# Designs tried in a protein design chat: VH-VL binders against q9h9l3. Part 184

Target 1, 176 residues: q9h9l3
Amino acid sequence: PRKMVAIDCEMVGTGPKGHVSSLARCSIVNYNGDVLYDEYILPPCHIVDYRTRWSGIRKQHMVNATPFKIARGQILKILTGKIVVGHAIHNDFKALQYFHPKSLTRDTSHIPPLNRKADCPENATMSLKHLTKKLLNRDIQVGKSGHSSVEDAQATMELYKLVEVEWEEHLARNPP
Below, E stands for the ipSAE of ESMFold2; O stands for the ipSAE of OpenDDE; V2 stands for 0.75 times the mean of E and O plus 0.25 times the DockQ between their complexes.

## First folded at step 10 (VH-VL)

Design K34 (framework fv_amlenetug)
Fold by ESMFold2-Fast, scan of step 10:
Structure K34 (fold): chain C 176 residues (1-176), chain A 120 residues (1-120), chain B 108 residues (1-108)
Amino acid sequence: as target 1 above (176 residues)
Amino acid sequence: EVQLLESGGGLVQTGGSLRLSCAASGFTFSNYAMTWVRQAPGKGLEWVSAISYDSDYTDYADSVKGRFTISRDNSQNTLYLQMNSLRAEDTAVYYCAKSRLAVAGPFDYWGQGTLVTVSS
Amino acid sequence: EIVLTQSPGTLSLSPGERATLSCRASQSVSDRYLAWYQQKPGQAPRLLIYGASTRATGIPDRFSGSGSGTDFTLTISRLEPEDFAVYYCQQYYSSPETFGQGTKVEIK
């Protein structure tokens, strides 16, 4: 499928005690792993907790960040009508306040053949880091400086490509 | 180096048609939105039309809507502008420009322009 | 559509002086969706600033952008001979994308 993209988002803490997750970065790559979108995003609410250890977001990144409403519009123009690949992608769609059709959604945390290739239980939810190490022999999300959403989106697309033919055939026979 | 080269401009009578082409090189053409911007002699810049990286979104200035059609061929790294029902007011240098983003954004590289002259 | 109004229409200065160019939008373009371009006679425009304040690759640091909402400024801290040109602001906040009418920076 030519019109396939992969997405990964980073969240910061807003609201009481920083417990609400708000979008602060979004990366989208095409089928070949080229970056189509990668912007820091300014939440409409005050940031209480940057969650830098996991998000990689620092206050300096907010200086030229794209306001949420505008970023959302740009992102949705890329996602709408496309097959969108992600890992635990419901979190990304929730952060975007967006509904993407399940028939066009591919979640690498819930693809049984992918777990099977990784010698993991088919119905288990495995982390992106674990699947990438097992199947691509690559370490991602290393260190204490936060994750790279570009790296995560690229890894997610590569993982999906390992099972693409098998999974697309399965979905054609068993629509979601 | 990023290069954009426009062609297809020339002299045409009112009511006529022209097709402009823009040959792109030095970047992954299929990853970026492309635009046409025109400039009438001695006047400022006027945005004409834009197309997203995958052709799913196209947009037009009201002055050209229904007369101009933007398209692209990602396999040939080429952008097109089909101009129909040309008017004297369409006389301008037409620039091809690359967006910084896949769907929209500011224009980081521009071609040299091609002159379109519409006369009666 | 969003109308961008630039002022002054012409700015006459000497090399070494500071140039301050204004761009006012008819409605808020956020504080991020404004770009500035330089155009020399017979040449295509060149991107200087995008996102209101971010310099494009290869642009000297004497060029800076500022502003938010409806009021934006391009500043050239110390004019060089090659900086005498026409400058355009552009909003890419909403379609149709629009340009200001331009400010000509000319030698006194």
Scores: ipSAE 0.280, ipTM 0.750, lowest interface PAE 4.6, mean pLDDT 90

Design K35 (framework fv_amlenetug)
Fold by ESMFold2-Fast, scan of step 10:
Structure K35 (fold): chain C 176 residues (1-176), chain A 120 residues (1-120), chain B 108 residues (1-108)
Amino acid sequence: as target 1 above (176 residues)
Amino acid sequence: EVQLLESGGGLVQTGGSLRLSCAASGFTFSNYAMTWVRQAPGKGLEWVSAISYDSDYTDYADSVKGRFTISRDNSQNTLYLQMNSLRAEDTAVYYCAKARLAVAGTFDYWGQGTLVTVSS
Amino acid sequence: EIVLTQSPGTLSLSPGERATLSCRASQSVSDRYLAWYQQKPGQAPRLLIYGASTRATGIPDRFSGSGSGTDFTLTISRLEPEDFAVYYCQQYYSSPETFGQGTKVEIK
């Protein structure tokens, strides 16, 4: 079987008016939720907006952060050839400037059986916080100090595991 | 406590082969990259080879490419170095070391080392 | 391959003095991809600093790292008897990972 990891990234605002989302932290966990990677990442351009309420990133985190080019190389060595689980994962791949094959991508924001278990509309995009509370009875992303990408990656893997057998069977019959 | 214990060193003839092992304990072995670093008598440290947490990526110093093979058995918490076509300049203490991350290039824990002596 | 050159080769000092060790890279290793190790006779190396300036777990605050690009420094603010050892820098910016040749800090 193919190896599986879960990823969650934190982005800061760069470019005009801080509208560009640039990678500033990445966490990757294995199937059991153990951390394989967790680094602050220095964007190659000036940070206009730290988005601290959501990202948890502060200026002091950038002092010892891994430069983007190097972090990207490390992250891609972990992701390449694996089943990668994430929530709204297209945002993470965009920030990484990386294309991951759809056949090896699992997005917990677009898995109908997962929404069904949570008593949510099957075709709706539900937040990670909502699904985690409903299905795992855990509160994540609590408070105003920003989100933990480790906590989010771990929750994302646990959510996927609830529907893994059913969804992998569906994908085998209906390849993307 | 993290522990790394090397074994398999000894005296070997030039052109011969030797296999080193490193038994790991005290951490989740399958989550970290591992490396071999050697030190010739009276000399500094020389990185030899590294392997990622899942064996998908391996790398070698130019001096050992084609002669040495790094491998790991995550079920047994063991790292290996197969050394072929040994030369006198391969004589060194060989250290097993744990990387900080699944693919990171710096090493936070080291074994005691095992001596390899290559002579004619 | 990136070559790291350490200087001086030997540093002779007395306990209580400040030690400043240099590591120069043949090409830029950015501001984060340098580590420092300590090795005592008959012992395995011990990680002191990674990310150029981050102390490893359990390392006393008298050890500090600084620098960026090609020039890096390890500083021991006040030498203790147990600090007399050989020190190695290491880059992990580009494969292969490489070590400097070492600086021996010895008692004057």
Scores: ipSAE 0.316, ipTM 0.758, lowest interface PAE 4.2, mean pLDDT 90

Design K36 (framework fv_amlenetug)
Fold by ESMFold2-Fast, scan of step 10:
Structure K36 (fold): chain C 176 residues (1-176), chain A 120 residues (1-120), chain B 108 residues (1-108)
Amino acid sequence: as target 1 above (176 residues)
Amino acid sequence: EVQLLESGGGLVQTGGSLRLSCAASGFTFSNYAMTWVRQAPGKGLEWVSAISYDSDYTDYADSVKGRFTISRDNSQNTLYLQMNSLRAEDTAVYYCAKARLAVAGYFDYWGQGTLVTVSS
Amino acid sequence: EIVLTQSPGTLSLSPGERATLSCRASQSVSDRYLAWYQQKPGQAPRLLIYGASTRATGIPDRFSGSGSGTDFTLTISRLEPEDFAVYYCQQYYSSPETFGQGTKVEIK
């Protein structure tokens, strides 16, 4: 039986000039889109730039946020040994300081059949917003107040489900 | 509404075995960690065991480690506690409780408990 | 394991009075990994407060939690007859999850 989850993380700017991306929120959903995890996460370093336009993170969200070390432990218990779906998922794993096996990773920004269904070039990297609108007829990441990582994780799982059968067959014949 | 209903408690001899069950309804059982917490007569609450939403992680109190096994059947919305090599000090009301998250947390809903009495 | 020590063991108070219950942890549990439960005789525990200060659904506003690090407090601003019960704190910062020994709030 297949254990599969989808993840989306939000990052804030820390370090010199706010150039370091540090985890500030993580959402994980199951195959059906139900939320398994959704917590604001307190970086160990001072937040220089909340990047609110994209992250949706504000100072108020940090008041009761889960410390990074604790959040990372909880998140890794959910991800370990599972097929993990994400969009440009390398960024999420980097923020988590985590290595997930390529054989169990599904990146919806790099699945050629998905782009083909959206009438996009097969090897182009398309945004989650574009693919979701084109294939699911749903607007996500609306407005200027930041993204919802729950919404993004749910959209990512639904997008993967559109190509799951053909992509899993491809991976079985062509292991990474 | 969330409901947790324990069963399987009763009188058992020292050294014996007993299996507790907890039937869950009113929430998506397969998305949450579950726990067993016990309370000896006239005493406080003692955490016994926990299991993650997918059974990948289980934890046990030192007092029961090696003797008790927690498990779950997500298709039947049921949590189990297999209790072996029972001792008099295992006598308690055993509560089933739902954790806040898939792997950890505080316990937002509790069953009514089932009494386990261990005697010689 | 993290040991939680509650004090006092028993509070004898009258309806309308303020109850203040303490929970001290053997090591820091940050400022949000503490919950409070109420247990009435013959009943299962009921969640009152989680995240040290957030009231659970349906819990009256006379219940409030505060504290951080190792020192936490549950306050009942004006005791009602139904509030006479045993109260437990619980940490979920580190495995294993542990409970305090309880504080009994009894009628004078």
Scores: ipSAE 0.423, ipTM 0.782, lowest interface PAE 3.1, mean pLDDT 90

Design K37 (framework fv_amlenetug)
Fold by ESMFold2-Fast, scan of step 10:
Structure K37 (fold): chain C 176 residues (1-176), chain A 120 residues (1-120), chain B 108 residues (1-108)
Amino acid sequence: as target 1 above (176 residues)
Amino acid sequence: EVQLLESGGGLVQTGGSLRLSCAASGFTFSNYAMTWVRQAPGKGLEWVSAIDYDSDYTDYADSVKGRFTISRDNSQNTLYLQMNSLRAEDTAVYYCAKARLAVAGPFDYWGQGTLVTVSS
Amino acid sequence: EIVLTQSPGTLSLSPGERATLSCRASQSVSDRYLAWYQQKPGQAPRLLIYGASTRATGIPDRFSGSGSGTDFTLTISRLEPEDFAVYYCQQYYSSPETFGQGTKVEIK
């Protein structure tokens, strides 16, 4: 196939009461887990809620952050023409205001064989943290300092590799 | 049974245009990526272009980029290749092929091919 | 683009013999993104192996693929008369997809 990358984004709260999710960090890794992109991103709107416990974003990260428009262009150059792996990836694409072809998108939150390997119901949506612990024996998203989007992207790629052969065959028979 | 049947090949002058068609049957055409692969007389295989199942993504070999356009009509189960500004080096048998994976190759079914001859 | 180099260019053998065909990539295509095709004169190519080592549906078990990274091999354990043909390797790791130049397996 086209080269494969994994993505994970962190969002902060903007808009009324911080209810809107805006992109504030993006990490992209290649098939081997090497970092291709990892930048803090400045939303075009005022940040109301840093959501630090989940995002790991603090006010200090915004001082030299890449403006959204510039970051979006850089990210899209990396994603275009590649198979993009993510967990609940629709949230990442929404934050990027981007539509990636479904034929080139892999969502580890919706892969029944992956759930089966983890002894979970095949049609349930399991968290990245749970699947990573069960299948890779690794603890991610630990503590109260927020998630590492690099760590999450790396875990997502490793999870996909466990079912890659089976899932690519399935998608050929049942395109998304 | 899976069948792919190319048509539209023939003799064309340098700088001219030609449109190839590939009629597909025996599988759910709208579910698969499709490709064109060509083979010059006595030479090897060269990938030309690909299109995903819903025409959302297309890709081209550098040698044909800007001159060729791949398209598909899922309602008619037909793949097309519009070839413009043809050159002598475009002379080849053009094969229509079905991708096995959702994105691209390998290619599990092929048509019989249609010959395109570009002359001065 | 990734260049695939096949060797030998021509392999002259008799029915019943083992054929070993090589394909070398100019850069790594991992262990999964290589296919092998068979083509007879006047016919379209036929997929034999994909994912470096997985036989396509209907392909006899005398055909096997192996290798990873940059070095791949197609083996035909015991040549049958119908196996004399040209064989191509293909990478689908990155765009553009590319084919090797071919190895002709001919009767001695």
Scores: ipSAE 0.007, ipTM 0.548, lowest interface PAE 11.2, mean pLDDT 88

Design K38 (framework fv_amlenetug; at its last look DockQ between E and O 0.72; V2 from the best seeds 0.00; counts 0 for: pae E 6.7 > 2)
Fold by ESMFold2-Fast, scan of step 10:
Structure K38 (fold): chain C 176 residues (1-176), chain A 120 residues (1-120), chain B 108 residues (1-108)
Amino acid sequence: as target 1 above (176 residues)
Amino acid sequence: EVQLLESGGGLVQTGGSLRLSCAASGFTFSNYAMTWVRQAPGKGLEWVSAITYDSDYTDYADSVKGRFTISRDNSQNTLYLQMNSLRAEDTAVYYCAKARLAVAGPFDYWGQGTLVTVSS
Amino acid sequence: EIVLTQSPGTLSLSPGERATLSCRASQSVSDRYLAWYQQKPGQAPRLLIYGASTRATGIPDRFSGSGSGTDFTLTISRLEPEDFAVYYCQQYYSSPETFGQGTKVEIK
């Protein structure tokens, strides 16, 4: 059987005016929500903006961070050949400079049955925070100290599990 | 808390086969890469083989490629090393060790080792 | 394959002295992909340091690691009787993972 993991990445600003999003943390959890990977990642370019309010990343986290090239290799060994669940996951794949097959990708920001269960328009892009509160009665991404990518990955997996049977059947009938 | 217990070692003739096992407890076995490291009598440590948490990737030292096969049974919390076409130079204590990550080391916990002796 | 060369082969010291052990890599292992292990006769290795300088859980402060690129050092600031053992460095930057040949720290 095809294995499933959920991913969430945190990015910092590099390049001119900090406008380039570079990977600075990645968390991956298994189907049960256990952490398989959670590392701070050192971008190859100078960090201009830590974006700490959202990323939770501070200069101290970079001291022992895994260099991007090495982290990418480790992460791809976990993702390759698996069903990968994420929220707005194209941002994570872009930060990883990685292509994952659409047939094995599940984006909880674009699953109509999930929005329907949350009493939201089926094709709207709802935030992870909103869906988690509505469907799991759980508050995530609270405060101004940054998000926990572990918490976000766990919430994302739990959200997907609410529609897994229905959505996998839909995808089998309507391959991407 | 964390324990690794090797078994299956013993005396075997050149060209023979042995299967080593490592019973793991005290951690979620299915979340970590596992490795076999050997040590010949009076010599240093030599990495033999590794397997990722999900068995998707395995790797081997050149000295054992084609002869040894690493595998794991996550339902039984057990790591295996199938050793075929054994040579005198395979004589060593074989250690089972847990990697710190799902796909890579370093190795934070080790078993007590099991002795494999290969003779003609 | 990255070859790790440890020096000296044997270090003869008395309790209370400082031990300085060297590990040189044939090519860069970056600044973080080096570990140090301690092994006593008849026992399995014990992880001391990983990421070149991070102490493993339960390891006393007298053990410290430093270095980057190709040159790494393990320092034991004041040898205790239980510290007389063989020490191995290990790189986990590139497959295959490799160990140094070991440095024996023995009582003078």
Scores: ipSAE 0.488, ipTM 0.824, lowest interface PAE 2.8, mean pLDDT 91
Fold by OpenDDE, look of step 12:
Structure K38 (fold): chain C 176 residues (1-176), chain A 120 residues (1-120), chain B 108 residues (1-108)
Amino acid sequence: as target 1 above (176 residues)
Amino acid sequence: EVQLLESGGGLVQTGGSLRLSCAASGFTFSNYAMTWVRQAPGKGLEWVSAITYDSDYTDYADSVKGRFTISRDNSQNTLYLQMNSLRAEDTAVYYCAKARLAVAGPFDYWGQGTLVTVSS
Amino acid sequence: EIVLTQSPGTLSLSPGERATLSCRASQSVSDRYLAWYQQKPGQAPRLLIYGASTRATGIPDRFSGSGSGTDFTLTISRLEPEDFAVYYCQQYYSSPETFGQGTKVEIK
C-alpha cells in the first residue's frame, strides 16, 4: 500500500488589497496523526493581511519563518509519490504552487460517502469543522487564536480513515 | 528517554569496508530524519550523510560520496552507514544524530559515537 | 557549499564573564536553519540553539543566539565553570549541511 499523509495550510493575504492567498504555514501528518512537518512560511511578497482570525498567523510568526522556496522544497519531498489527504485541498496545492496527481489526491470535502455518514447531502461541500464535529465528536477551529493547521490535518486524516476502504475501492473501479 | 547507540566501529585497513549501526529508542524512529556526523581526532564536526524518515531521500558530503551509503530499517529502529573504500582521512568518531523533523532540522539528540580507525 | 567561519578560534575568559561567539556564513542563510552546539571533552555534541535564536529544551537562559543573513552570534551572558567547551555553529539551509570549525572557550 502507498504511504499516506494529510496536509493543511494556512494562508495570508498578499498583493493588491491582500486578495492573493499566500502560504504562511504548512502542517503535514502521517497516517497515525504524527507530525512530519509544521513550519511557518514567509511569502515572497509583502503580507498585507495576516487574516489572523482565521489563519492564526501573526506578524511575530514571520520573524523566523521559512522562505517559501525552501519550504516548498521540503514539503514536496514529503508529498511526492504519496497519497495526499486534505480538505478543500486544491487551495493548499494552489498556495504551494504545486499540483499533486489527481489519482493520488484525496479531498475530504468531495467524498460522498463521508457526507452520507455525516447525514449531509452527498454532493454538498461541508466544512472540516462540521464533519469533524459530526463524525469525530470533536471541536476544532475554536477560540480566537485562529486555526491550527496541525489539528486540521489530523482531523482530515481521521475523517478519511472512516471511509478509506469504501472510497479506495470506489476509486479503484472509477479512477479519476 | 531518547537513546542512540552506535556500533560497528573498529580498526580497518585502507581500502577496507565497515558497516556502522545506530540503534534508536525512546521516540518514533520512523518519523524523523537521521544523520551521521563524524569527528576526526582533535578536529571539528563534519556532516557525513543524512536520510529522510522514509528513506526516500539521501544526501552525502562530497568527501564520502560514492563510497558511503546511508540506510535505515524503520521496523528495527536502526540506522546504518556502509563505508567502502575507506581512507586514512575517514578516521573519526562517528555520531548518529536525530533530526527534529521528518526531512530536516537541527540535531536534538546524539549518540556517544563509535570510533573508526583506518590504517595503512 | 556554505562555509561557516567561527571566530575567535579560542576565547579565554574567566567564570562570570560574558562570552560572544561569532559565526559567519559565506552566503546568506535563513535564520531558521542555523544552529549552535556545545561539546565538552569526551562527550557528544549537545544542541544549544536552533533557528538562530531558539533555545533547545533544558538549555539555561544564559545562552542566547542572534543574527541573520551571514552573521550569527552565540552569547553566554555569564560563564559558568561547566560552560568551558567547544562550540560549533551549523547550517542546514542547503546541502551539504556544514559546521563551523568551532570556537574553544577556555578558562583564563
Scores: ipSAE 0.427, ipTM 0.827, lowest interface PAE 1.5, mean pLDDT 95
Fold by ESMFold2, look of step 12:
Structure K38 (fold): chain C 176 residues (1-176), chain A 120 residues (1-120), chain B 108 residues (1-108)
Amino acid sequence: as target 1 above (176 residues)
Amino acid sequence: EVQLLESGGGLVQTGGSLRLSCAASGFTFSNYAMTWVRQAPGKGLEWVSAITYDSDYTDYADSVKGRFTISRDNSQNTLYLQMNSLRAEDTAVYYCAKARLAVAGPFDYWGQGTLVTVSS
Amino acid sequence: EIVLTQSPGTLSLSPGERATLSCRASQSVSDRYLAWYQQKPGQAPRLLIYGASTRATGIPDRFSGSGSGTDFTLTISRLEPEDFAVYYCQQYYSSPETFGQGTKVEIK
């Protein structure tokens, strides 16, 4: 297909005890890895736990962050009608309060051919960091500064490209 | 080194047509929304039309709906504005502007503008 | 459509004075989807401020933006000769992304 994008999100803790995951950053890249969207997003609820060690989100990032409602509208304009690639992408769609058609969704955490290339069990759920190291010889999510959603989205797209022809043919034979 | 260069302006009679072009360089054109903004002589800025990075969404000011068509060619890094059924009130300098985002945003780079004069 | 109303229409000041320009939106732009532009005669507009308060690249510290909800302000702390120009506010909250009518800052 002609138009494909990859998405990755970072979440912060809201709600009681900071247990609710709310969207605080979203990055979207095109097939070539160029950044189409990369914004810090202000949740509609008070942030209880920035989760900075993993999210990379700090209070200063929220000063000029895009309100969730507006960011969601911008993001959905990019995603609609596209094949959307992500890693454990259900978490990203949940944070966006959004449903994307299964036939247009590609989740690198659940692609058997990708696991085979990494010498992993086909039905295992492998981390993005692990797959990226094994298959792209690249270290991502390095250090304690938190994750970069741009870096992660780019890695996700490159991983999908490794199996794109094979997996798209499989899906054509076995519609979701 | 972001550059936007408008062309295709000129003198045209009421009811005529004109096509504006904007050549883009110094950035990845296909990643950003693009817009046309015009300014009539002695007047303020008027948003005319915008198009998303992938052309999936376009929008127009009410004053130009049905007469103007925005388009882009991402393989040639070019933005277009087809202007039909021109009226005297369409006389303006037309600016090409780059949005900061793929679908919207403030306009961080502007071209020099091209003058369109519509006379009776 | 969100209407932006700027005031005053013209602001006559001397170099070295503080300029305060106002922009009022007809409905909330989520306190952050407001930009300011400067336009000098014969030139294209230049982005000064976006996100209500974030200076664009290369914009001097004397320019600052503030405000929330429907009321926004551009402040020039100490006018320089090159600052005498027309200033526009713009909302990019919803399409069409409208502009205010402008405030001319001129030499008294």
Scores: ipSAE 0.048, ipTM 0.663, lowest interface PAE 6.7, mean pLDDT 89
ESMFold2 (binder alone), look of step 12: mean pLDDT 93; pTM 0.945

Design K39 (framework fv_amlenetug)
Fold by ESMFold2-Fast, scan of step 10:
Structure K39 (fold): chain C 176 residues (1-176), chain A 120 residues (1-120), chain B 108 residues (1-108)
Amino acid sequence: as target 1 above (176 residues)
Amino acid sequence: EVQLLESGGGLVQTGGSLRLSCAASGFTFSNYAMTWVRQAPGKGLEWVSAISYDSEYTDYADSVKGRFTISRDNSQNTLYLQMNSLRAEDTAVYYCAKARLAVAGPFDYWGQGTLVTVSS
Amino acid sequence: EIVLTQSPGTLSLSPGERATLSCRASQSVSDRYLAWYQQKPGQAPRLLIYGASTRATGIPDRFSGSGSGTDFTLTISRLEPEDFAVYYCQQYYSSPETFGQGTKVEIK
């Protein structure tokens, strides 16, 4: 594994009462925060709840969105064989219907040194917004129009870089 | 200012080899898939080969598979096409083009092309 | 291999007129995986439309794309002198990527 990317996905509600989370946008950035992928994705199932407050997805974004099967293929070509950084990343992999090796996965919601630097309990699951404000002095996910998955992926990579040396050393001594 | 500049074209005999180069500037080369598309004199466009941003995935048209090899050097912002066992049917202007995405997509910027003439 | 057939082969029009160009696919390319390119003599192709209907950066709004499945159309609402060129459609739905044979739009 030579390369590292960060991912953040937006999901909409499908299925009964909109309780199923289906992929509707995916953003992937490289180590320096440059965008490698950012597409709206059309779920194969009927969207019953856009969850716009959090997802930022509206009906107009689904016009010309990339169908799920095609988007998944493109995304997996970027992720396969790389160290993938995310925040609560299991949700992103679930939406992609994808299993990434744990040895190549870095979840910024489960890195004790990162919480310690933010003056938070080591075993707590802190939000991306809180960690970004505490450690990078930057406000993300501002306003009522939903989150930017590009902004979230970029913040996630920057947060990981703060603990990269320490955490990679820990993983080498304690393989997953 | 996105620029793609092809070089290495010329006259070659059937069964011969040529290596084409494409120098890229004005965008982050290492973030996009790259492709070669050719156009025979007076004919339409034919896709030849593609390579992902990180060289992990390559693909070829059936007409060139086993004879052509696409590669890239992200440190030098350069795309290559090694052409072996050339045939008269390979005579064309070869265009270097940038894909819209890191692994796929339509081609949003093109070079000016380099002419390859294969004769017996 | 998906074959794209463009029609007409040549379209002779005057500046100010509307041009309508067709592209038919031998198999469905979904509603999104069709691009249109413009090529002038001695020049490289230029991307006009991708995703069947999305205008590429810097392309004037007189160019529009429509269609889905197997039938696609490129429309130029009011031809400018600079628009007389050869136009190609391209599918990027399945490998190998393929192009149509081209439609030449020439001045009357």
Scores: ipSAE 0.160, ipTM 0.712, lowest interface PAE 5.8, mean pLDDT 89

